# VH-VL binders against Tricalbin-3 (TCB3), part 10

Target 1, 208 residues: Tricalbin-3 (TCB3), of Saccharomyces cerevisiae (q03640r272to479)
Amino acid sequence: RVESTTWLNSFLSKFWVIYMPVLSQQVKDNVNPQLAGVAPGYGIDALAIDEFTLGSKAPTIKGIKSYTKTGKNTVEMDWSFAFTPSDVSDMTATEAREKINPKISLGVTLGKSFVSKTMPILVEDINVAGKMRIKVEFGKAFPNIKIVSLQLLEPPLIDFALKPIGGDTLGLDVMSFLPGLKSFVKNIINSNIGPMLFPPNHLDINVE
Short names: E, the ipSAE of ESMFold2; O, the ipSAE of OpenDDE; V2, 0.75 times the mean of E and O plus 0.25 times the DockQ between their complexes.

## First folded at step 4 (VH-VL; framework fv_iratumumab)

Design a1 (from i05 with heavy chain D52Y Y106W, light chain S30D; at its last look DockQ between E and O 0.02; V2 from the best seeds 0.00; counts 0 for: pae E 20.9 > 2, off the site)
Fold by ESMFold2, look of step 4:
Structure a1 (fold): chain C 208 residues (1-208), chain A 121 residues (1-121), chain B 107 residues (1-107)
Amino acid sequence: as target 1 above (208 residues)
Amino acid sequence: QVQLQQWGAGLLKPSETLSLTCAVYGGSFSGYYWSWIRQPPGKGLEWIGDIYHSGSTNYNPSLKSRVTISVDTSKNQFSLKLNSVTAADTAVYYCARGSPDYEGYWYMDVWGQGSLVTVSS
Amino acid sequence: DIQMTQSPTSLSASVGDRVTITCRASQGIDSYLTWYQQKPEKAPKSLIYAASSLQSGVPSRFSGSGSGTDFTLTISSLQPEDFATYYCQQYNSYPITFGQGTRLEIK
């Protein structure tokens, strides 16, 4: 029951370039207020997202399993997906050259006594994989789509690397706080997507 | 998923220069250290050195005077040169990716297939 | 340089046995230790990083513990495919150093 993904991935690649900037801005708009005024610990006084773009490479759908559970105007399917925005191994030389790379930069403020400094830490080598359930409900004008419902079947695999670039560390061992920062970032990600997408929660998008 | 492929000359005479290249597939080149390690036949592992994608290098002090590691970011490749080889340099040479752990210290998580280099007279 | 010493240098065990390999650092390395498995004529494979974190795709019968100077790799129920040489490696400080290896032979 695994279905072909070629058409769907072609569709995603065409629309990702348009929607990626909007999604990127929405992440900054929603997450930076949550970061305002918090202190993650580990010698970090403040944290903010300075830059957030996901790049031009779309997520890929690795497999689809379709269900015919209901006789209603609905289609239910499970998508296996991966998002590796820095990977060029499946691109032509021209596509790789024209690719807009992801850029995610965290502004990390370090403090010591009466002095503080902010340094950038890049988020690189992003690897996201998971499975989500898609439910499509059609309207009266078949095949018009009325509602699309999204749900992650389980917390996705989320991994990335943190790379400090430049800056005065005020004598702090910046490498010692990166694991704590990584855990904090993962917690922020999960606290935002869990209420929307983790079972029993789901996200409905009304397109009528 | 991430895969390292390595190549280079396998038979050298004393005083020649060992030259190996490692290419990175299926993953990002940026944000990682790229390492060379060797293993003499029947012996343990010896770290030779590494290079960050920006070109910053660290070398084993025992080899520092003879070793050069370089990177070609346009090709996602990095290379090892070891000058003035002797029979003591006979080993299997590995390239490896250095990834940060959750505290930001680097460990080698993906290895190339290995290249046997024999130095004879 | 930080010397890494493994014990035992060689051991034999049967399928289903619990196997323990130890690694001692000449000075404190916190938890910055990786365990590798190397089969004959193959490259090493990362099993455990940060002393206790299991690498993706590694069977759950492998586990690591320890901090400071004393570290342990445990295989809870030995399988035929676990015949290999195991290395510890510290990444606390340069130069990177490995233990001398432990050869695991399966009866």
Scores: ipSAE 0.000, ipTM 0.413, lowest interface PAE 20.9, mean pLDDT 80
Fold by OpenDDE, look of step 4:
Structure a1 (fold): chain C 208 residues (1-208), chain A 121 residues (1-121), chain B 107 residues (1-107)
Amino acid sequence: as target 1 above (208 residues)
Amino acid sequence: QVQLQQWGAGLLKPSETLSLTCAVYGGSFSGYYWSWIRQPPGKGLEWIGDIYHSGSTNYNPSLKSRVTISVDTSKNQFSLKLNSVTAADTAVYYCARGSPDYEGYWYMDVWGQGSLVTVSS
Amino acid sequence: DIQMTQSPTSLSASVGDRVTITCRASQGIDSYLTWYQQKPEKAPKSLIYAASSLQSGVPSRFSGSGSGTDFTLTISSLQPEDFATYYCQQYNSYPITFGQGTRLEIK
């Protein structure tokens, strides 16, 4: 069954604003320790997340297919979603005005000879799309929700741009390592999301 | 270096349809807004509309009923159609790239060379 | 729509002068303000974006300030090549709107 996404997107937009600060902090707290002491390669000695916020724009649910399993005990839904936090084309003028923009800054340390330099790299033009299966398990008394289970049906499409900002590059060609850095960043994202959402794994949220 | 090149008919009769195309060279089409702006002779700038690489469009309400902006991502091109033109539509038309900065503020950082469109009977 | 009002509409100045152009938005636009320079028969060129950020390749004599509704473009020492028309533009809300322009002429 195909359902309207309007109400869900409305709900997600409100939830996102509340949850985003928490997510931002969690990303920094969890990812930076993983990056510590790890050389991404491509001439990069170190990588860190200096700033991380995805802004106020929530992911958009583009489509919902729902079906019921096991009578009234479980409902399954497949959500098609897109996340383009910099895109204001689907927003009202008021929404666009009040929008908090995404801000992601990476600290990239490059080594040349006996000198290392850290420079900021911005993550821009974030685009994410995917399909997610949502399973809602009901308690003994419908419609009491017990568990919400999240799982990616396929690897999400993730794209972004990396942009160096001003600074002394020590004569290094920053652009030459960006493709490798991009790949490394994608791997970091997948390594963190995979254990939670990639099949056969799933994230269970107990709401009871 | 990113460059925009424009082309299209420059002379139209009233009631005809204006058609212009802008091609993007030396850069990605994705992640930007692509705008059309016009400037009547000796006058200021008027934003017509824009399109995101996904195909989402925004139009100036003053022209919405007559304007269609489209994108061909395979060619890195986007186009403007303006129906039912009158003398008031005589202007230099520009395509431009809308780009976000570090803070997420948008601005038009690259412009086409402009196309003069004259509407006369 | 957000109206952008520039002041003055035109001004005359001499080489070496300090020039100030103002732009006022009818409502708050945060820092979604860009200043453009346009020379005759040429496309506009971005000078300042995000209200105060200098576009790459633009001389440091150009500067922008302001936030919210009131913005200022300053040329610290006018050069011969700076005589042109200047426009402010908001990119905060649709429809995108421009100021009416400020023509900077040689005295």
Scores: ipSAE 0.006, ipTM 0.548, lowest interface PAE 10.1, mean pLDDT 87
ESMFold2 (binder alone), look of step 4: mean pLDDT 93; pTM 0.948

Design a2 (from i04 with heavy chain G31Y, light chain S30D W32Y E92N L96I; at its last look DockQ between E and O 0.02; V2 from the best seeds 0.00; counts 0 for: pae E 18.7 > 2, off the site)
Fold by ESMFold2, look of step 4:
Structure a2 (fold): chain C 208 residues (1-208), chain A 118 residues (1-118), chain B 107 residues (1-107)
Amino acid sequence: as target 1 above (208 residues)
Amino acid sequence: QVQLQQWGAGLLKPSETLSLTCAVYGGSFSYYYWSWIRQPPGKGLEWIGDIYHSGSTNYNPSLKSRVTISVDTSKNQFSLKLNSVTAADTAVYYCARVDYSSEWFDSWGQGSLVTVSS
Amino acid sequence: DIQMTQSPTSLSASVGDRVTITCRASQGIDSYLTWYQQKPEKAPKSLIYAASSLQSGVPSRFSGSGSGTDFTLTISSLQPEDFATYYCQQYNSYPITFGQGTRLEIK
């Protein structure tokens, strides 16, 4: 239903202003320890997230599928969603001008020879799409919500571009390691999201 | 904003070793390169070298045989040693942070004049 | 080593003038060039990075252009605080190198 998704997207946009900075910092704080001492290959000794902000554009709900039978006191829905923080095609010129773009910078440390230098690589053109199951359990005082359960129905589509910044002074062909690095980044994202949201896992939010 | 404070002996005789230390405050020491740059009085700037927090270094080939840059991560400090100085090494020495997303120097120490008397 | 040559080495100008300083690299450096301003007895201050990108807090009267070997710093309307020495710096390759400087003096 079109009007229903518009309403939910309006709520998401308003809440995103509050939670995007917190989520952005939590990603950096949780992921950098995992990256310590990990080398993707191709002469790379270390990888770190140096800057991480997701921008002001919220995720969008593209569609909702509801079930006609919901058990006792529960409602179950499947939401199709997209997160395209750099895309302005659905914005007015003023909104696009005032939009805060995502800024994600990876520090790639090259260990060629005896020299170690961090090369910045930007993560741009982020596109995430997926389907999420939402289960709402109501409390005894209708219409009070007791629990909201979240689960991804399948691993999400994750795509992005990597843009190297700076000169290549160490003799390593920067472009040669980008495909491997991109795959490594996708695996890191899924390894953080999977334990929370990939089946059979789910995230419960107690509202009471 | 990150601040760099530097110190060390300012008057040397030929053949002595120049030794300067730079301390980093108000910012992260990790994941940055830290550099030394010098400027002879009334002249231009010369890059000496840099060091990553891991201890990995890059040196200007013109000075590489005489220069050592080191880190003390427990104190958020890095240092410069330049062996066998001559009058040509008289300069203001700066420590600096290398910008992460570009390869320029975004924060500089106050400078230390080092004079090598004959 | 990549040699950076600035022109002119010294320049006298009046407040309100448009000033142009050039920097030439001995080899192609793409857009990996930074401009600095240095006042007497002070450390340099970065103005422009990546040849044309203004640093935060730098007045819009400063602009940079160029790619490859030829680069230009322009001050569109000179202000009293702009009298200083200006340096270009390449960061395409080690060793990092600077231009010899351009001293901008009040007439």
Scores: ipSAE 0.000, ipTM 0.425, lowest interface PAE 18.7, mean pLDDT 80
Fold by OpenDDE, look of step 4:
Structure a2 (fold): chain C 208 residues (1-208), chain A 118 residues (1-118), chain B 107 residues (1-107)
Amino acid sequence: as target 1 above (208 residues)
Amino acid sequence: QVQLQQWGAGLLKPSETLSLTCAVYGGSFSYYYWSWIRQPPGKGLEWIGDIYHSGSTNYNPSLKSRVTISVDTSKNQFSLKLNSVTAADTAVYYCARVDYSSEWFDSWGQGSLVTVSS
Amino acid sequence: DIQMTQSPTSLSASVGDRVTITCRASQGIDSYLTWYQQKPEKAPKSLIYAASSLQSGVPSRFSGSGSGTDFTLTISSLQPEDFATYYCQQYNSYPITFGQGTRLEIK
């Protein structure tokens, strides 16, 4: 059954603002240690996340397919979602004004001869889409929610642009390693999301 | 490397309309906000507004009623119009580029002094 | 609107000195702060973004710190070319706002 997404998006928007700072910190805390001492290749000696936030605009649920016969005290839904933080077409003027844009800055260390330098690379034009299975387990008293289980039905489509910030590149061709860096970043994302959300895995959130 | 070049009338009378244009060279016009900032003589910086290449605009509420920022993507230009100018609008006006995330103004025009006098 | 207040408004220092400029936001802006340097009759130049990230090409003697409402720009050892006016700018929310500036003069 196809359900309306209006209420859900409203809720998600509120939740997103609260959750984003936590997510940002978690990403830094978890990903940077993984990056430490790892050379991404492509002429890059080191990579770190300097700044990370996805901003204040929440992902949008584009569609919901609900399943009614998923067991006692359990509801299962498939959500189609899109995350396009640069899109303000669905926002009011006030919302657009107050919107916090994503900020993702990568510290990229390049080496040339005996000299190495770290330069910032910005992640821009973020576009994510996917399908997620949501399982809601209710408590003893309906509609009290006990657990929300999240699982990606398929690898999400992730697109973004990398923008080097001007400065001294030590004569290195920054553009030449961007495609490799992009792939590396995607791999890092998948390596972190996969174990958490890709089948057969799932993320259980206790909301009780 | 991106370069911003400004032009427009530098001397206005009260009640006239300020009109400035900024042209972008050596860089992509897309994926940036394009902003106008002004600085009265001996004073600080005031953000006027910005426009995305798509045409989406943001204005300083203090100037919103008088300000129009437009973009011509075919020419890689964006413009500022400020209506009903007064002496208080005398300033050096800068066009500037802001990245997608609206972080900072990473490139600036040379500035245009606009003087409003009777 | 978010008001940005810099301190001090003016500062006299000598070459080699350690200089500290502060910027306070009227409300929390996380780390969405940029520091600019402006020399006479020139457009501002970005020094620090995201409160503490050094812009590429900027000397390492410049550093930024802070989060929330209180931010600091530090010049570890002042050089002759560093005498200028410095501005902080928040980009947490529209409208974009600047501090009133700090003029750094030669003692």
Scores: ipSAE 0.000, ipTM 0.502, lowest interface PAE 11.6, mean pLDDT 87
ESMFold2 (binder alone), look of step 4: mean pLDDT 93; pTM 0.946

Design a3 (at its last look DockQ between E and O 0.03; V2 from the best seeds 0.00; counts 0 for: pae E 18.7 > 2, off the site)
Fold by ESMFold2, look of step 4:
Structure a3 (fold): chain C 208 residues (1-208), chain A 125 residues (1-125), chain B 107 residues (1-107)
Amino acid sequence: as target 1 above (208 residues)
Amino acid sequence: QVQLQQWGAGLLKPSETLSLTCAVYGGSFSGYYWSWIRQPPGKGLEWIGDIDHSGSTNYNPSLKSRVTISVDTSKNQFSLKLNSVTAADTAVYYCARGSPDYSYEDEGYYYMDVWGQGSLVTVSS
Amino acid sequence: DIQMTQSPTSLSASVGDRVTITCRASQGIDSYLTWYQQKPEKAPKSLIYAASSLQSGVPSRFSGSGSGTDFTLTISSLQPEDFATYYCQQYNSYPITFGQGTRLEIK
């Protein structure tokens, strides 16, 4: 059991370095148009993602459940996973020194009547945990794999900290809107992930 | 907060078809087994069968020729039909959610972590 | 299929007693064993899964042990609310099977 998750985590760690930049760009490309023209409230008039990189530390698979006793042409497995891209407690000193840190910066615009100011707010201490179902459907003749389906079994646990930069200029006003901003960010994450991955929805990848 | 509510006819004549429906509230339908279990009066539990969200079923061999379990994912419901009932089919019928054991990477199946309220089905003599 | 045999079939005990219920599988089931409690007129309730893992909200006086073919449910200090019938269930192989039950009566 230990051996299975160790292999997958090693594979994922190496593959993540390649995939992470692509995923990071896709998040910016998909989410920033949604933020355009949306006022979050809480004293915030505009919000945008200025920088988005998830870092070089991959998600960790905590456990796998395989359902080989399904239909003849299907295989199902569940992955329990965690994503803590800032945590170095499980890394060697060399790995920690070579790690590319996550960097997520939000541009937050305050005020709009006669004066406005945009300030960066960093998203730090990211902690995501969840369970993903992966279903593979095989073809009869060719190709061997027909469809790969992905689904989160439940909405994931998502936590993070918001760190204002330059808070001394409007420090008190900034602190008053952080709870609302955090809630808004969580809602944006869930509203993007839900239609793709939350039950009864699932993401199908056609391999035909 | 996951809850199962079940309903269906409780009084049947011999040779009729038993039909029960179970609705799932407050949780994911995917990722679990949806099972039916029965308990004759004063006796133990007997697993009838299960179904997953894809419609794939497994049945107790002792009942397989008479049992049909189906799912309606649009309503988060699953149902039991048992053909040609006799007095021996008199029991309390439960629907239940079967949870996989994620603490192992082996091919274990599931245990029931949420149960419906039960439906007494009586087959007249 | 795998036959699950519980012993004893019934048991009388006093409040405060330590009680032990045994479940034996007809073949090895690793740790794929759960224990249920069922009170009269109610659905079963899961107490322990994976032979020894306590379900959330279950009092610590309940514990489970065993692997392979022999399993034990222990109640360290019996309470009045523990009057019930207890079932084991294996989930190693289809068909899913239950023990015949152990009825626990409070003297």
Scores: ipSAE 0.000, ipTM 0.442, lowest interface PAE 18.7, mean pLDDT 81
Fold by OpenDDE, look of step 4:
Structure a3 (fold): chain C 208 residues (1-208), chain A 125 residues (1-125), chain B 107 residues (1-107)
Amino acid sequence: as target 1 above (208 residues)
Amino acid sequence: QVQLQQWGAGLLKPSETLSLTCAVYGGSFSGYYWSWIRQPPGKGLEWIGDIDHSGSTNYNPSLKSRVTISVDTSKNQFSLKLNSVTAADTAVYYCARGSPDYSYEDEGYYYMDVWGQGSLVTVSS
Amino acid sequence: DIQMTQSPTSLSASVGDRVTITCRASQGIDSYLTWYQQKPEKAPKSLIYAASSLQSGVPSRFSGSGSGTDFTLTISSLQPEDFATYYCQQYNSYPITFGQGTRLEIK
């Protein structure tokens, strides 16, 4: 059964603004320790997340397929979603003006001989799309939702651009490292999301 | 030094489709926005739309129904198509690179810092 | 859409003169304003971005000021090569819009 996404997107928009600061902090708290002591390669000695926010624009649910007969107390849905925080085509001029853009700044330490320098690299033009399975298990107690289970049906498509800030690269061609850095960033994303959401794994949220 | 080179048909009849391509040389395609701007003879500048390396587009509402901007990252090119042209679409068309302005931490807006040479498109019967 | 209004539409000046061009936005655009110079049969050239930041390679006689809705481009001492049409452009919100232009002619 195909359902309208209007109500859900409205809800997500409101929820997203509230949740984003929490997510931002969680990402930094969880990812930076993982990055500590790890050399990404490609001439990069160290990597850290200095700033992380995905902005105020929420992901958009493009489609919902509901399965109502999956169990006595269970509803299952497949959500197709897209996340394009820089896209303002679906926004009014006022909304576009007032939105908070994503800001992801990576601290990249480059080394050449005995000299090293840390420089910021921005992550921009984020484009994510995917499909997510949502399972809701109903309980007996109000509000009757017991568990919400989240799972990605497939690895999401993730695209972004990297932009170095500054011109002093210690004689290194930073641009030549960007493809490798991009791959590394994607890998770190997958390594964190995979255990949570990639099949056969799922994230269960206890609502009770 | 980054340079933009444009090409495409310059003479069209009404109802035909305008097609222009812009190639980027000497720089990265990613990390910037890529815009089309037009200028009728003796008139001001009108922004048509933009695209990023992922293919995400923004269009001027006044032209949205007729405009398609696309990107070929393998060639470092982006293109403009404008359907159902009329005399009102006669203009010099420019491609331009949109450079992000990071003056504010939460902002990612851009200005055009590199321009193509322009392409005159004339629509006449 | 945000409307950009330049003043004056045209002006005549002499070499060495101080020239001021103004741009007004129909609503607040913070400092997301760019000034362009366009010479005949040439593409526009960016002069000032972020309302007051001089583009690389642009002579220091050019300066920009303002925020919110009112902006000014100033040429402290006009040079022969400065006679051109100037445009302001906001990039605060979509759609991107330009002023109608100011034609600077030699007196």
Scores: ipSAE 0.000, ipTM 0.507, lowest interface PAE 13.8, mean pLDDT 87
ESMFold2 (binder alone), look of step 4: mean pLDDT 92; pTM 0.941

Design a4 (from i04 with heavy chain G31W, light chain S30D; at its last look DockQ between E and O 0.04; V2 from the best seeds 0.00; counts 0 for: pae E 13.1 > 2, off the site)
Fold by OpenDDE, look of step 4:
Structure a4 (fold): chain C 208 residues (1-208), chain A 118 residues (1-118), chain B 107 residues (1-107)
Amino acid sequence: as target 1 above (208 residues)
Amino acid sequence: QVQLQQWGAGLLKPSETLSLTCAVYGGSFSWYYWSWIRQPPGKGLEWIGDIYHSGSTNYNPSLKSRVTISVDTSKNQFSLKLNSVTAADTAVYYCARVDYSSEWFDSWGQGSLVTVSS
Amino acid sequence: DIQMTQSPTSLSASVGDRVTITCRASQGIDSWLTWYQQKPEKAPKSLIYAASSLQSGVPSRFSGSGSGTDFTLTISSLQPEDFATYYCQQYESYPLTFGQGTRLEIK
């Protein structure tokens, strides 16, 4: 069954603004320890997340497929979603004006001989799309939700650009290692999301 | 195809605690409810309770005060404990997988006879 | 609790017969009813769910009908392997409850 996404997107927008600060802190707290002591290669000695916010624009649910088997206690849905925070085509003028843009800054430490320098790399033009399975368990007092289970049905498509502040440092061509850094960042994202959301894994949220 | 294998003590004295375990093979433990049902000899079926893989439980009110169901997702196992047993608790106990919608039972263990006798 | 009452408690029939078993709920349960078959010293086997949906692998001679409070299990042509005890079970609300069972014996 195909369902309307209007109400869901409205709800998601409100939730997103509230949840974003929490997500930002969680990302820094959980990912930076993983990055500590890891050399991404390509002349990079260290990597850290200095700033992380995805902004005020929520992902958009593009489609909902509902599965109704033979029970009433659980509802399963597949959501197609897209996250394009730079896209304002679906926003009013006021919304566009008040929009908070994503801000992701990576601290990249480059080494050359006996000298190392840390420089910021900005993540821009974020584009994400994917499919997620949502399983909702209802409590005895319907329509109270008891558990929400999330799972990615496939690896999401993730694209972004890396923009260094400056062109080079210490004679190192910053542009030369960006493709490798991009790949490394994607791997880090997948390594963190995979255990949580990729089959057969799933994230259960107890809301009761 | 999913298979459920049960084990536990079959003979108890009054006031003891019934303890049974069910192991799941050949299928996903996640995303399912897991249930216990009992059947006194020559009688009908009684639902005891169920548990989701996350630990969420539902119990029959008639047994709620004495029943505890738990899961061990690392072993793909779930267990039943029934305290203060009496002769009335003598039955074949079945573990079962609850259908995807958490409604009916689509797979059953082999059953465990538990006899309560002084 | 929702009480499930089956009728008859026992039934004798011959191979080839059409057999009908009824189940009544003490309150409306929509179509949230399952029929089980149980043979001696075996666990029950689901036959029909959602009142009328045939479980995979179950012969087409089995059928279910009804909604609300009155439900029926029908075996169009009884086979030797169909002699067993049958149970209905509601899953409209917790606690899940079963009928008392219907024993189908060979005449």
Scores: ipSAE 0.024, ipTM 0.566, lowest interface PAE 6.1, mean pLDDT 87
Fold by ESMFold2, look of step 4:
Structure a4 (fold): chain C 208 residues (1-208), chain A 118 residues (1-118), chain B 107 residues (1-107)
Amino acid sequence: as target 1 above (208 residues)
Amino acid sequence: QVQLQQWGAGLLKPSETLSLTCAVYGGSFSWYYWSWIRQPPGKGLEWIGDIYHSGSTNYNPSLKSRVTISVDTSKNQFSLKLNSVTAADTAVYYCARVDYSSEWFDSWGQGSLVTVSS
Amino acid sequence: DIQMTQSPTSLSASVGDRVTITCRASQGIDSWLTWYQQKPEKAPKSLIYAASSLQSGVPSRFSGSGSGTDFTLTISSLQPEDFATYYCQQYESYPLTFGQGTRLEIK
């Protein structure tokens, strides 16, 4: 069965505004320690997240397919979703004016010689799409929810643009390292998400 | 291209402990699961368990009481210990990398034959 | 636990033949299945992931299909280097499990 998504997207919009600042800070706090002491390669000696906010535009649920299990206590749903935090084409003019824009900047450190320099690179035009499996286990009687399980059905499609902010580049052809940096960023995302959400892994939320 | 090289003692008596080590070259050790798989001579493959660089493990329930997988991130190595071996544990043992993005086991070690004398 | 059953267990064929190997899961695994090729005294090599996606560097004569519980590996025109044992493996849930293998031998 395929279900409508209007109520979920309304809920997500309210939830996102309240919790986006906390989630944004948690990404910085968790990822920067992982980047410490790791040289990405591609001519890059160090990488860190300098600024990270996902903006006020929430992810959108594009479709829901529900499956009634033969077991009495479970419901299984597949959610398709998209996250395009910079796109305003589906917003009113007022919503676009009041939008808090995403801002993600990476500090990229170059130079192993007697001098090194950190260059800011912006992450722009973020486009994420994917499918999640949501399993709900009920308690003794509906609608008492006991456990909600989340799993990605596949690695998400992740695309973005890297924009160096002009300045001293140490004479490097900036475009020569961007493909490698993009691949490294995608691998970091998947390596953090995989242990939680890629099969056979899943995230359980116990609501009892 | 990542390469895995494995070593350890190949001939054991019953009740001894099997111990193998796998070293990772040419790629990142962090951000992957690392697995042990075995294959008795002339038979199929059996997954033993895996470990993440954080030390988090998953074990095959059939072996869980006897198996320990460990990491040493300073050496880019992970190891397998299997206690109280019997002749049924005679197999070629492989280490392998898990790739969440496109494959499950995308790089394998060369294999180590471990024989348990009866 | 999810049991993976391959058919046939062995198969003899000639160079140029079209070969089909099947794999059945004891419960639904969507598309979380990888096919491996293993030659004697060598480690397995991944051919197909996510049931139908061809691994980099694998010849286009290999293809995979299926979803849910029933999966198929096809070799469209058998070459001398394709004589090997083939395994399917599910990665939908722990413990990870393999099919028993299909030996593909030269006539």
Scores: ipSAE 0.000, ipTM 0.502, lowest interface PAE 13.1, mean pLDDT 81
ESMFold2 (binder alone), look of step 4: mean pLDDT 93; pTM 0.947

